# Designs tried in a protein design chat: VH-VL binders against Type III pantothenate kinase (coaX). Part 17

Target 1, 235 residues: Type III pantothenate kinase (coaX), of Pseudoalteromonas translucida (q3ijv0)
Amino acid sequence: MKLLIDVGNTSLKAKLWQNEQVQACDLNNLPWHAITHVIYACVGRSELLNAILAQAAFNSISCFEAKVTKTLGGLTCAYEHFNNLGIDRWLALIASFTLYPNKACIVVDAGTATTIDVLNCDGQHLGGWILPGLDLMTRSLTQNTQRVFDDENTPFTNQLGINTPNGLKNGALVATIGAINQAKPYLNDKNTQIIFAGGYGSLLQQQFKESIFDPMLVIKGLNYWYELDENSNKL
Below, E stands for the ipSAE of ESMFold2; O stands for the ipSAE of OpenDDE; V2 stands for 0.75 times the mean of E and O plus 0.25 times the DockQ between their complexes.

## First folded at step 6 (VH-VL; framework fv_vorsetuzumab)

Design f2 (from e3 with light chain S33G; at its last look DockQ between E and O 0.85; V2 from the best seeds 0.70)
Fold by ESMFold2, look of step 6:
Structure f2 (fold): chain C 235 residues (1-235), chain A 121 residues (1-121), chain B 111 residues (1-111)
Amino acid sequence: as target 1 above (235 residues)
Amino acid sequence: QVQLVQSGAEVKKPGASVKVSCKASGGTFRTYAMSWVRQAPGQGLKWMGGIIPIFGTATYADAFKGRVTMTRDTSISTAYMELSRLRSDDTAVYYCARGYYSRSGFYFDYWGQGTTVTVSS
Amino acid sequence: DIVMTQSPDSLAVSLGERATINCRASQSVSTSGYSYMHWYQQKPGQPPKLLIYAASNLESGVPDRFSGSGSGTDFTLTISSLQAEDVAVYYCQQYYSTPYTFGQGTKVEIK
């Protein structure tokens, strides 16, 4: 089995991969006897990651850091300076490409920021957008204007607001939905798959019929990155 | 500015045990591996094993397995190596070394000053 | 265990001249693009000091007259212009698999 580690800006997520499935794990009781590889992505320093990698080293287990490349198998990154693309966006594209072969995809990761990436059915990443996440959109107005306020209890909905908290929250959601809809004309495919990940991914998915929410999208992308990178690196 | 300060020199008789301490300061203790490396007189360096303090797990080189125990006390940032059933060829300088795993690999970035253990009748 | 063998065991070099130390592993300690080995310097009465990591990368504060090269089973440490303060024993060390092992050491002296 593989140990898959995604170190984001805020937290570390670790999962096991076996039998083509993601499985939970306990960092204090990892099954090192069964782990063959550690595969990770990291945007910064993590002392907990360092401890896990040292434990892997003591068990003579190879560790691999995922990187963005211009191409990987049949997938091509749109960015001219491809290393400027966030590794989480690349991994989400890899997972989408692998899970939905020959299908055009709009990949949305709804976290602190909302990222929208467009992938055509030929494996070409066409580019994407970075938006403030729903909470950040809300906070930017309450903290930077005099008359906009929030009452902490108002949900995000797609309806017109009839009070200030509704206008604020629903405006953030409608703007995000609008941005996702603006991605559709870049794909001439009736069967485009929209894939949501991240903390607000479930909320956004509910706004799009026939879309998928996959909370493990980036983690799956780590596994597929390794499998595709291993094949390319067999020299 | 990490410092590793080891306990003082020891003279032991064959069959005894020795416990060497290594106190870390000026940096994080809990999440960095602590390895033990010995150097017999006129000989090279030999890795004995290491411990990862946050997990409490220790790994031993086969040559020392069964005679060595590595432990730690995270409340005082101290690692310990105990070697039992001492024999004359255990006479050596014993170093603690902090292990760091980074993008550039796993290496021993800071070393203690060494603890001389002499085993004689 | 992976055996690391250095040559020569002892080396005398004139000030300002090139010193070359070789290290051979009993099996490859490299993947296709990454080498799991380091070089350490140990001066008399002192603990070892990391010099070169991952075969070719200079540790912070190490003079640029030191360089490392090689891959697979064969590695080289070079001191391009030997200085008096470079008198030491030099060790290669693999971290490809446990137990981690060191070469037997190469003593470098001024001729």
Scores: ipSAE 0.570, ipTM 0.815, lowest interface PAE 1.7, mean pLDDT 89
Fold by OpenDDE, look of step 6:
Structure f2 (fold): chain C 235 residues (1-235), chain A 121 residues (1-121), chain B 111 residues (1-111)
Amino acid sequence: as target 1 above (235 residues)
Amino acid sequence: QVQLVQSGAEVKKPGASVKVSCKASGGTFRTYAMSWVRQAPGQGLKWMGGIIPIFGTATYADAFKGRVTMTRDTSISTAYMELSRLRSDDTAVYYCARGYYSRSGFYFDYWGQGTTVTVSS
Amino acid sequence: DIVMTQSPDSLAVSLGERATINCRASQSVSTSGYSYMHWYQQKPGQPPKLLIYAASNLESGVPDRFSGSGSGTDFTLTISSLQAEDVAVYYCQQYYSTPYTFGQGTKVEIK
């Protein structure tokens, strides 16, 4: 099995990969005897990661850091300076590319920021957008605009707001939905898979028929990155 | 600014046990692999094992398994190495070393001053 | 266990001259372009000091007269211009697999 680690800005997520499935794990009780590889990505910094990697070293387990490249197998990054693409976005694309072969994909990761990336059926990343996440959208207005207030109990819906909290929350949602829809013209609508991830991924997924929510998309991307990278090195 | 300070010299009889301490200061203790390396007089360096303080998991070289125990107290940033059933060939300087893992790899970047352990009848 | 063998065991070099130390591993300690090899300097009565990590990276604070090269099983530490303060025993070390092992050491002296 593989240990997959995603180091974000706020947290470290670790999962085990076995039998083509993501499994939960306890960092204090990892099955090191069964772990063959550690694959990790770093968006942020984590001292805990260093400890894990040290432990891996003590167990003679190889560790690999996922990196953005211009190409990976059949996948191509749109960025001229591919190093400027966030590793989380790249991993999401890798996962989408692998899980939905020969399909165009709109990949949405909805967290602190909402990222939208477009992938055509040939594995070409066409680019994307970075938006403020839903919470950031609403907070930016309540903090910086007079007489705009929020209610924590007001849900995000796509309906017209008939009061200020509804207008605020629903505005953020429909703006995000609109941005996602703007990606569709770049692809063949009949053969496009929309994939959602992130904390608000499920909410957004409900707004798009036949779309998929995968909370482990980035983690899966780590495994697939390694597989593709390994294959590339064999050539 | 990181310093590792070890306990003082020890003189032991064969069959006895010795426990050496290594206190870290000036940096993080919990997330580094604290290792122990010994050096017999006029000889090279031999890795004994290490511990990850945050997890408390220790790994030992086979040559020392069954005789060595590595522990830590994170509250005082101190690592311990206990060697039992001492024999004359255990006479050596024992070093603690901080194992650092980064994107550049795993290496011992800081070392204690060493603790001389003498085993004599 | 991976055996690390240094050559020579001792080296006398004139001040200002080049010193070269070799280290051979019993098996490859490199993977995917990364070499799991370090060099340490130990002066009398002192603990070892890290000089080079990952075969060719100079540790912070180490003079640039020190350099490392090599991959696979063969590695080299070079002192381009030997200084008086460089008199020491030098060790190579692999961390490719446990147990971590050191070379037997090379004593560098001034000729």
Scores: ipSAE 0.722, ipTM 0.878, lowest interface PAE 0.7, mean pLDDT 94
ESMFold2 (binder alone), look of step 6: mean pLDDT 89; pTM 0.885

Design f3 (from e3 with heavy chain G27Y, light chain S33G; at its last look DockQ between E and O 0.70; V2 from the best seeds 0.66)
Fold by ESMFold2, look of step 6:
Structure f3 (fold): chain C 235 residues (1-235), chain A 121 residues (1-121), chain B 111 residues (1-111)
Amino acid sequence: as target 1 above (235 residues)
Amino acid sequence: QVQLVQSGAEVKKPGASVKVSCKASGYTFRTYAMSWVRQAPGQGLKWMGGIIPIFGTATYADAFKGRVTMTRDTSISTAYMELSRLRSDDTAVYYCARGYYSRSGFYFDYWGQGTTVTVSS
Amino acid sequence: DIVMTQSPDSLAVSLGERATINCRASQSVSTSGYSYMHWYQQKPGQPPKLLIYAASNLESGVPDRFSGSGSGTDFTLTISSLQAEDVAVYYCQQYYSTPYTFGQGTKVEIK
């Protein structure tokens, strides 16, 4: 089995991969005798990641860091300077390309930032957008204006706000929905799949019929990256 | 600055045990591996094993398995190596060394000053 | 266990001249172009200090007169212009698998 690690800005996700399925794991009781590879992606070095990689080293297990490339299999990155694309965005594209063959995809990762990436049915990444995430949108206003406030009890909905917290929260959601809808004209393909990941992915998915929420999208992308990368040490 | 300060020299009889401490400062002790390496007089370096403090688990070189125990106390950022059933050929300098896993691999980037253990009747 | 063998055991070199140290592993410590071995320098009365990591990469603060090369089972440390402060024992070390093992050391002296 493989140990898959995705280090985000504030959290670390670790999962096992076996039998084409993501499985939960306990970091304090990893099955090192069964693990053959550690595959990871990281925005920067994490001290917890460092401990896990050291544990892999003590168990003589090789560790592989996922990187963005211009191409991978039939997938092509839109960026001229492809290393400027966030690794999480690339992994989400890899997963979308692998899981939804013959479909154009709009890939939305709703975390601290909301990223929207457009992938046509031929495997060409067309580019995308980076937006503030829903919480960041609301915080930017509460921190930078005198009369805008929020409370912990106000949900995000797509309705017109009738008080300040409603206006703030619902405005952030509606703006995000609008941005996602603006991605659709870049695809002239009726087989388009909209795929949501990230902490607010479920909330956004509810706003789009026939869309998918996959909370493990980046983790799956990490596995597929390893399988597709010709420079990986595969036994 | 990262610093590893070891306990002082020890003189022991054959059959006894020794416990060497390594106090860390200047970094987050819990998340970096700590290894122990010994050096017999006028000879090379031999890795004895290591521990990852956050997990508390240790890995030992086979040559020392059964005689060595590596532990830590995260509340005082201190690692310990205990070697039992001492023999005269255990006379050596014992180093603690911090393990660091970078994009360029796993290596020992900071070392303690060493603790001389002399085993003599 | 992977045995690391250095040659020579000792080396006397004039100031400003080239010093070359070889290290051979009993099995490959490289995979897919990445080498799982390091070079350490140990000056008298001091603990070892990392010099070269992953066979060829200079650790921060190490002078560029030091270089490493090789792959698989055969590795070389080179000091292009020996300085007085380079008098030390040099160790290769594999981290491909536990137990991690060191070469026996090469003592470098000024002739």
Scores: ipSAE 0.587, ipTM 0.831, lowest interface PAE 1.9, mean pLDDT 90
Fold by OpenDDE, look of step 6:
Structure f3 (fold): chain C 235 residues (1-235), chain A 121 residues (1-121), chain B 111 residues (1-111)
Amino acid sequence: as target 1 above (235 residues)
Amino acid sequence: QVQLVQSGAEVKKPGASVKVSCKASGYTFRTYAMSWVRQAPGQGLKWMGGIIPIFGTATYADAFKGRVTMTRDTSISTAYMELSRLRSDDTAVYYCARGYYSRSGFYFDYWGQGTTVTVSS
Amino acid sequence: DIVMTQSPDSLAVSLGERATINCRASQSVSTSGYSYMHWYQQKPGQPPKLLIYAASNLESGVPDRFSGSGSGTDFTLTISSLQAEDVAVYYCQQYYSTPYTFGQGTKVEIK
């Protein structure tokens, strides 16, 4: 059993990995006797992480921090300076690469920011885009304009807005959809898998036929990172 | 600045118990491990165990299991080490030490001033 | 338990000269490119002070005349130019597995 920890900008997410599945866990009651490895990634900072890692140390459990590299197994990072790629994006790519072998992927993580990454069928990351998340898009307008107002009860839809709140929310959605669609020409459409993650991943996934929503994509990426890294070190 | 301040010297009879305190300041007490290390007169250092304050989980060296209890009071950022059934060879200076975990591993970066415990009949 | 053995037990070195302390672990304390070894300095009447962590990393505030090297089972602490304030007992410590264990210590004195 592995403990997987993703430290984001706002929160720490911890999951157990067993039998090729992600399982929920309680940080106050972790099965340390069954945990063999701790794999973690840090986009943000967390003091709680230190406590967890200390507990791991007390149990003689090895801890591994996921990092971005130029290559990992058959996966290649597009960034010249690969260290500048966010670890969350890299983990999402790793997961996509592993889960969908021999398929081109468009990987979308929709949270505070919406990231779009393109992976070809050969495991080459081609690059991507960073967008403001849907909430940031709408807030940026309502905070900076007097004429644009929002309604919290107005849903995001891809329809034309016939009032200001609808125009605002739907505009943000279709802009994001448009950005995702702009990734398609870089790949062969016949063998492309679109994968969504993040808080708005499910919403966006509904806009794309045959796409997949995986809320645990980044977490899965941690496990797969370790596996690929371990294999690379054995060679 | 990080500081660990321990309780004063103790003199105990064989068979008695001693409880040493370590008050931490200058950092988030809850999220750093606190270990206890003792040093007999003229001898080296021996790790006794440690506690993770936020979880309250303690780990002990086998040599002390059954006699040592490590606890904490997070409200006052204080760690405690209680050693029972004292014997003469328990005479030592007892240190609390903060454990820090980084990419480079787990180490003790700050230490208390030590508490001398003397066990004599 | 992992046994840590230091050599020598005591060392007398002239001021300005190099001091070398060795530490051997009963089993490897390195894995995946990491060495789980630390060095501490203890002066009389004081608690230990961290000098080197992870075999070769200098702790903040420690003079650069101190250095650490080694991997696997064999590690070395070096003081390139011994100063008067360096008179102390030095300890190696492994954190590869519990219980954490220390070497027996090496007393460094001025010759």
Scores: ipSAE 0.708, ipTM 0.870, lowest interface PAE 0.7, mean pLDDT 94
ESMFold2 (binder alone), look of step 6: mean pLDDT 91; pTM 0.910

Design f4 (from f3 with heavy chain S102D; at its last look DockQ between E and O 0.74; V2 from the best seeds 0.66)
Fold by OpenDDE, look of step 6:
Structure f4 (fold): chain C 235 residues (1-235), chain A 121 residues (1-121), chain B 111 residues (1-111)
Amino acid sequence: as target 1 above (235 residues)
Amino acid sequence: QVQLVQSGAEVKKPGASVKVSCKASGYTFRTYAMSWVRQAPGQGLKWMGGIIPIFGTATYADAFKGRVTMTRDTSISTAYMELSRLRSDDTAVYYCARGYYDRSGFYFDYWGQGTTVTVSS
Amino acid sequence: DIVMTQSPDSLAVSLGERATINCRASQSVSTSGYSYMHWYQQKPGQPPKLLIYAASNLESGVPDRFSGSGSGTDFTLTISSLQAEDVAVYYCQQYYSTPYTFGQGTKVEIK
C-alpha cells in the first residue's frame, strides 16, 4: 500500500493506493503498518506534510517527492526548462500516458486555473495552455466592470446568453471549450483521448463526446510517476 | 527563533517515575516531530523515541517500550516524556530534540538544554 | 538495529591542521540518492549541535571548515583547519530506520 499526497496551493490531498485503486484515507488514522511508500508532490507549502513525513520516518517508510524531468520512461516533456512545468500538469500527463498507452491525449485540468496539455501517441508532450479557471473568468469581469453582474444561480451552459449572467457564464465556458478544441489540430490522430480533471472537469467533460472525467488523475499520476521512476533507476 | 526549554533536574528513588517536560517556541509545535535522547554520564547518545504532536502518535525504541510514555499538550506547545520503574542505570541527561524533514531527509536541528535525572537509593 | 561505529575514538590534532572522523554503518543508510546520516558536535555541559545533515549538507551557521562526505555505509566528517573552539565530541547518527542510532562518539582535542 502506498500513501499518495498532493499538496496544492490551498489544500493537501492524501489517498491510499492499493490493488491498482485509489482509496480514501484518514490522516489521523493511517494504516502505517501496511504502507510501504509515501509519494508526494508539492505545488505549495504545507506544514502538515512535514508531520506526515515525520510519521513515515518513525515507521521507517521511505518518502519520495515527485519531480518534473525532461523524460520519464517513454514520456518526454515539451519544456526546454522542464523545471518550469507545474508538477500537477506533469503528473496528469504521466497518468494519461500510463492509462492510455499509444494514444494521443488532450489533458485538461480545470480548477482555479484551467490547464490544457497535448500528448501525442509516442509519449511526447507537445505543450499546452494555461487559462483562467471558469470562476476566475467570471469574477474578473464582475470585479472590474460596473455593468457586468453575475448570478450565483446561473449555470454554465454552452448556449447563447440572452441576459448578462448567462452571457457571462456561458462566455467563460465556450471560451474554455474553444481553447480545448484548438488543441485538436496538433494531433493528426482520430483516436485522441480527451481527459478531464479538476473541479470543473466534469462540467467540461460533458461538452466533449467520448471524453473521460477522472477526478483522481493527478493522484494516480503520483503512483505512476513512482513506478516509472523506479524502473528508470533499475536500468 | 526556535527554542526548546526543558524542566529542571530530578532526583528519584529506584522504582519511581519521572516526567520531563519540553516547551517549544518559535515554530509550529504541532507539525514537527519531537524526540527524546538520553546520555548517561560519560557515555554516548541513545534515542528513546518520538512523538508527532498533531497526531499524538508516539514511537519508542524497544529498549524503553513498556516503561516510557511520550505525550504532548498542543495548547501550550509542550512535550512530555515519562519514564517509570526507574533504576540506577536510568541516571542520565535527557534531551528533547525537534525533528525536521525536508528534501534531504529527517534530522534533529534543535535541542533542549537537557534535564538531569538522578536515580539513587 | 543499525550499529554506527566511529573511528577513531579520540583524535588529537594541531591547530590549523585537518581532522578526519569516520563513521561506518552496519548496513546501508542511503536510498534513492539520499543519505540518512548526520553529524553532531557536543561540547561539555551542552546539548548536541547539528553540523551536517544528509551526509554533506552544512547546517546554517556552521563554519565552512566543516564538511561531510560519503554514502552507503561509510561516511566522513572533516574539519579542514582545526580551531580551538572545535574541541568537542562528535557523533554520527543514522535516520534511515528506527531506532535511530548514534556512533559512540569521537573526542577531538588539540595536540
Scores: ipSAE 0.701, ipTM 0.866, lowest interface PAE 0.7, mean pLDDT 94
Fold by ESMFold2, look of step 6:
Structure f4 (fold): chain C 235 residues (1-235), chain A 121 residues (1-121), chain B 111 residues (1-111)
Amino acid sequence: as target 1 above (235 residues)
Amino acid sequence: QVQLVQSGAEVKKPGASVKVSCKASGYTFRTYAMSWVRQAPGQGLKWMGGIIPIFGTATYADAFKGRVTMTRDTSISTAYMELSRLRSDDTAVYYCARGYYDRSGFYFDYWGQGTTVTVSS
Amino acid sequence: DIVMTQSPDSLAVSLGERATINCRASQSVSTSGYSYMHWYQQKPGQPPKLLIYAASNLESGVPDRFSGSGSGTDFTLTISSLQAEDVAVYYCQQYYSTPYTFGQGTKVEIK
């Protein structure tokens, strides 16, 4: 059994991996007797992560930090300076590449930021975009202008707004949909898979026919990163 | 700035117990492991065990199991090591050391000043 | 317990000359290209200080005359040009498994 930990800017997500399935865990009662590896990714500092890794160390369990590389298996990173790509984006690409082999993919992670990454059917990452996430888009206007205000209960929809909260929220959603649609011309494959993850991933998925929502995409990417990295070390 | 301040020197008789404190400041005490390492006069370093304050779990080296207890009080950011059934070869300097895990692995990045425990009749 | 054995127990080296300290583990403390061992420096009257982590990586603020090498069971600490401030006892330490263990120490002095 593997312990998979994804540390984002605002949260830590930890899951167990067994029998090719993601399982919930309780950080206060981890089954260290059954855990063989800890695999983690961290985009920032997390003192809770430090405590978990120390607990692993006291149980003599090896910990592995996922890193971006120019290539991994048949996957190639678009960035010349590949270390500048966020590890969460790389893990989402790894998961998409592994789960949808030989498919072109548009990978959208809708969290604090919304990231859009384009992967062709040959495993080549073509690049992508970073947008403010839906909440951040709305807050940027309410905090930086005098006339824009929000109602926390107003939903995001793709309709024209008829009051200020509607205009603000719906504008953020429509801008995000537009950016995703702008990614499509980079791929010449009608069977492109659009994959959504993150807290707003379900909302965005509902706007795109035949798309997939996978809330565990990055966590799955951690497992596949380890498996692909371990195999390269055997060669 | 991280600081670990230990309790003062102690003189004990064989068969007694000693409890050494280690007060932490300058960091989030509950999320960093605290280990105890001793050094007998003219001897090397010996890891005794450690505790992870947020979880409250302790791990002990076999040489000290049954005689050592490691605890903490998160409300005052203080770790404790108690060694019982003292004997003359327990005379040593006892260090607390903060355990840190990062890209460099697990290591002891900050140490207390040491507490001298002398066991004599 | 993994036994860490250092050699020599003490070492006298002239200023500006090379000092070499060896450390042997009773079993491998390396896996997948990573070595689970550190070097610590302890100057007289002071607690230990991390010097080299993961066998070969220099801790921040440590002069570049210090270097570490080795893997598996055999490791080496080298001071390329000994300075007066390097008089200390040096310890290797494994963190591969608990209990964590230190070598017995190597005292380095100026000849």
Scores: ipSAE 0.556, ipTM 0.811, lowest interface PAE 1.7, mean pLDDT 90
ESMFold2 (binder alone), look of step 6: mean pLDDT 90; pTM 0.913

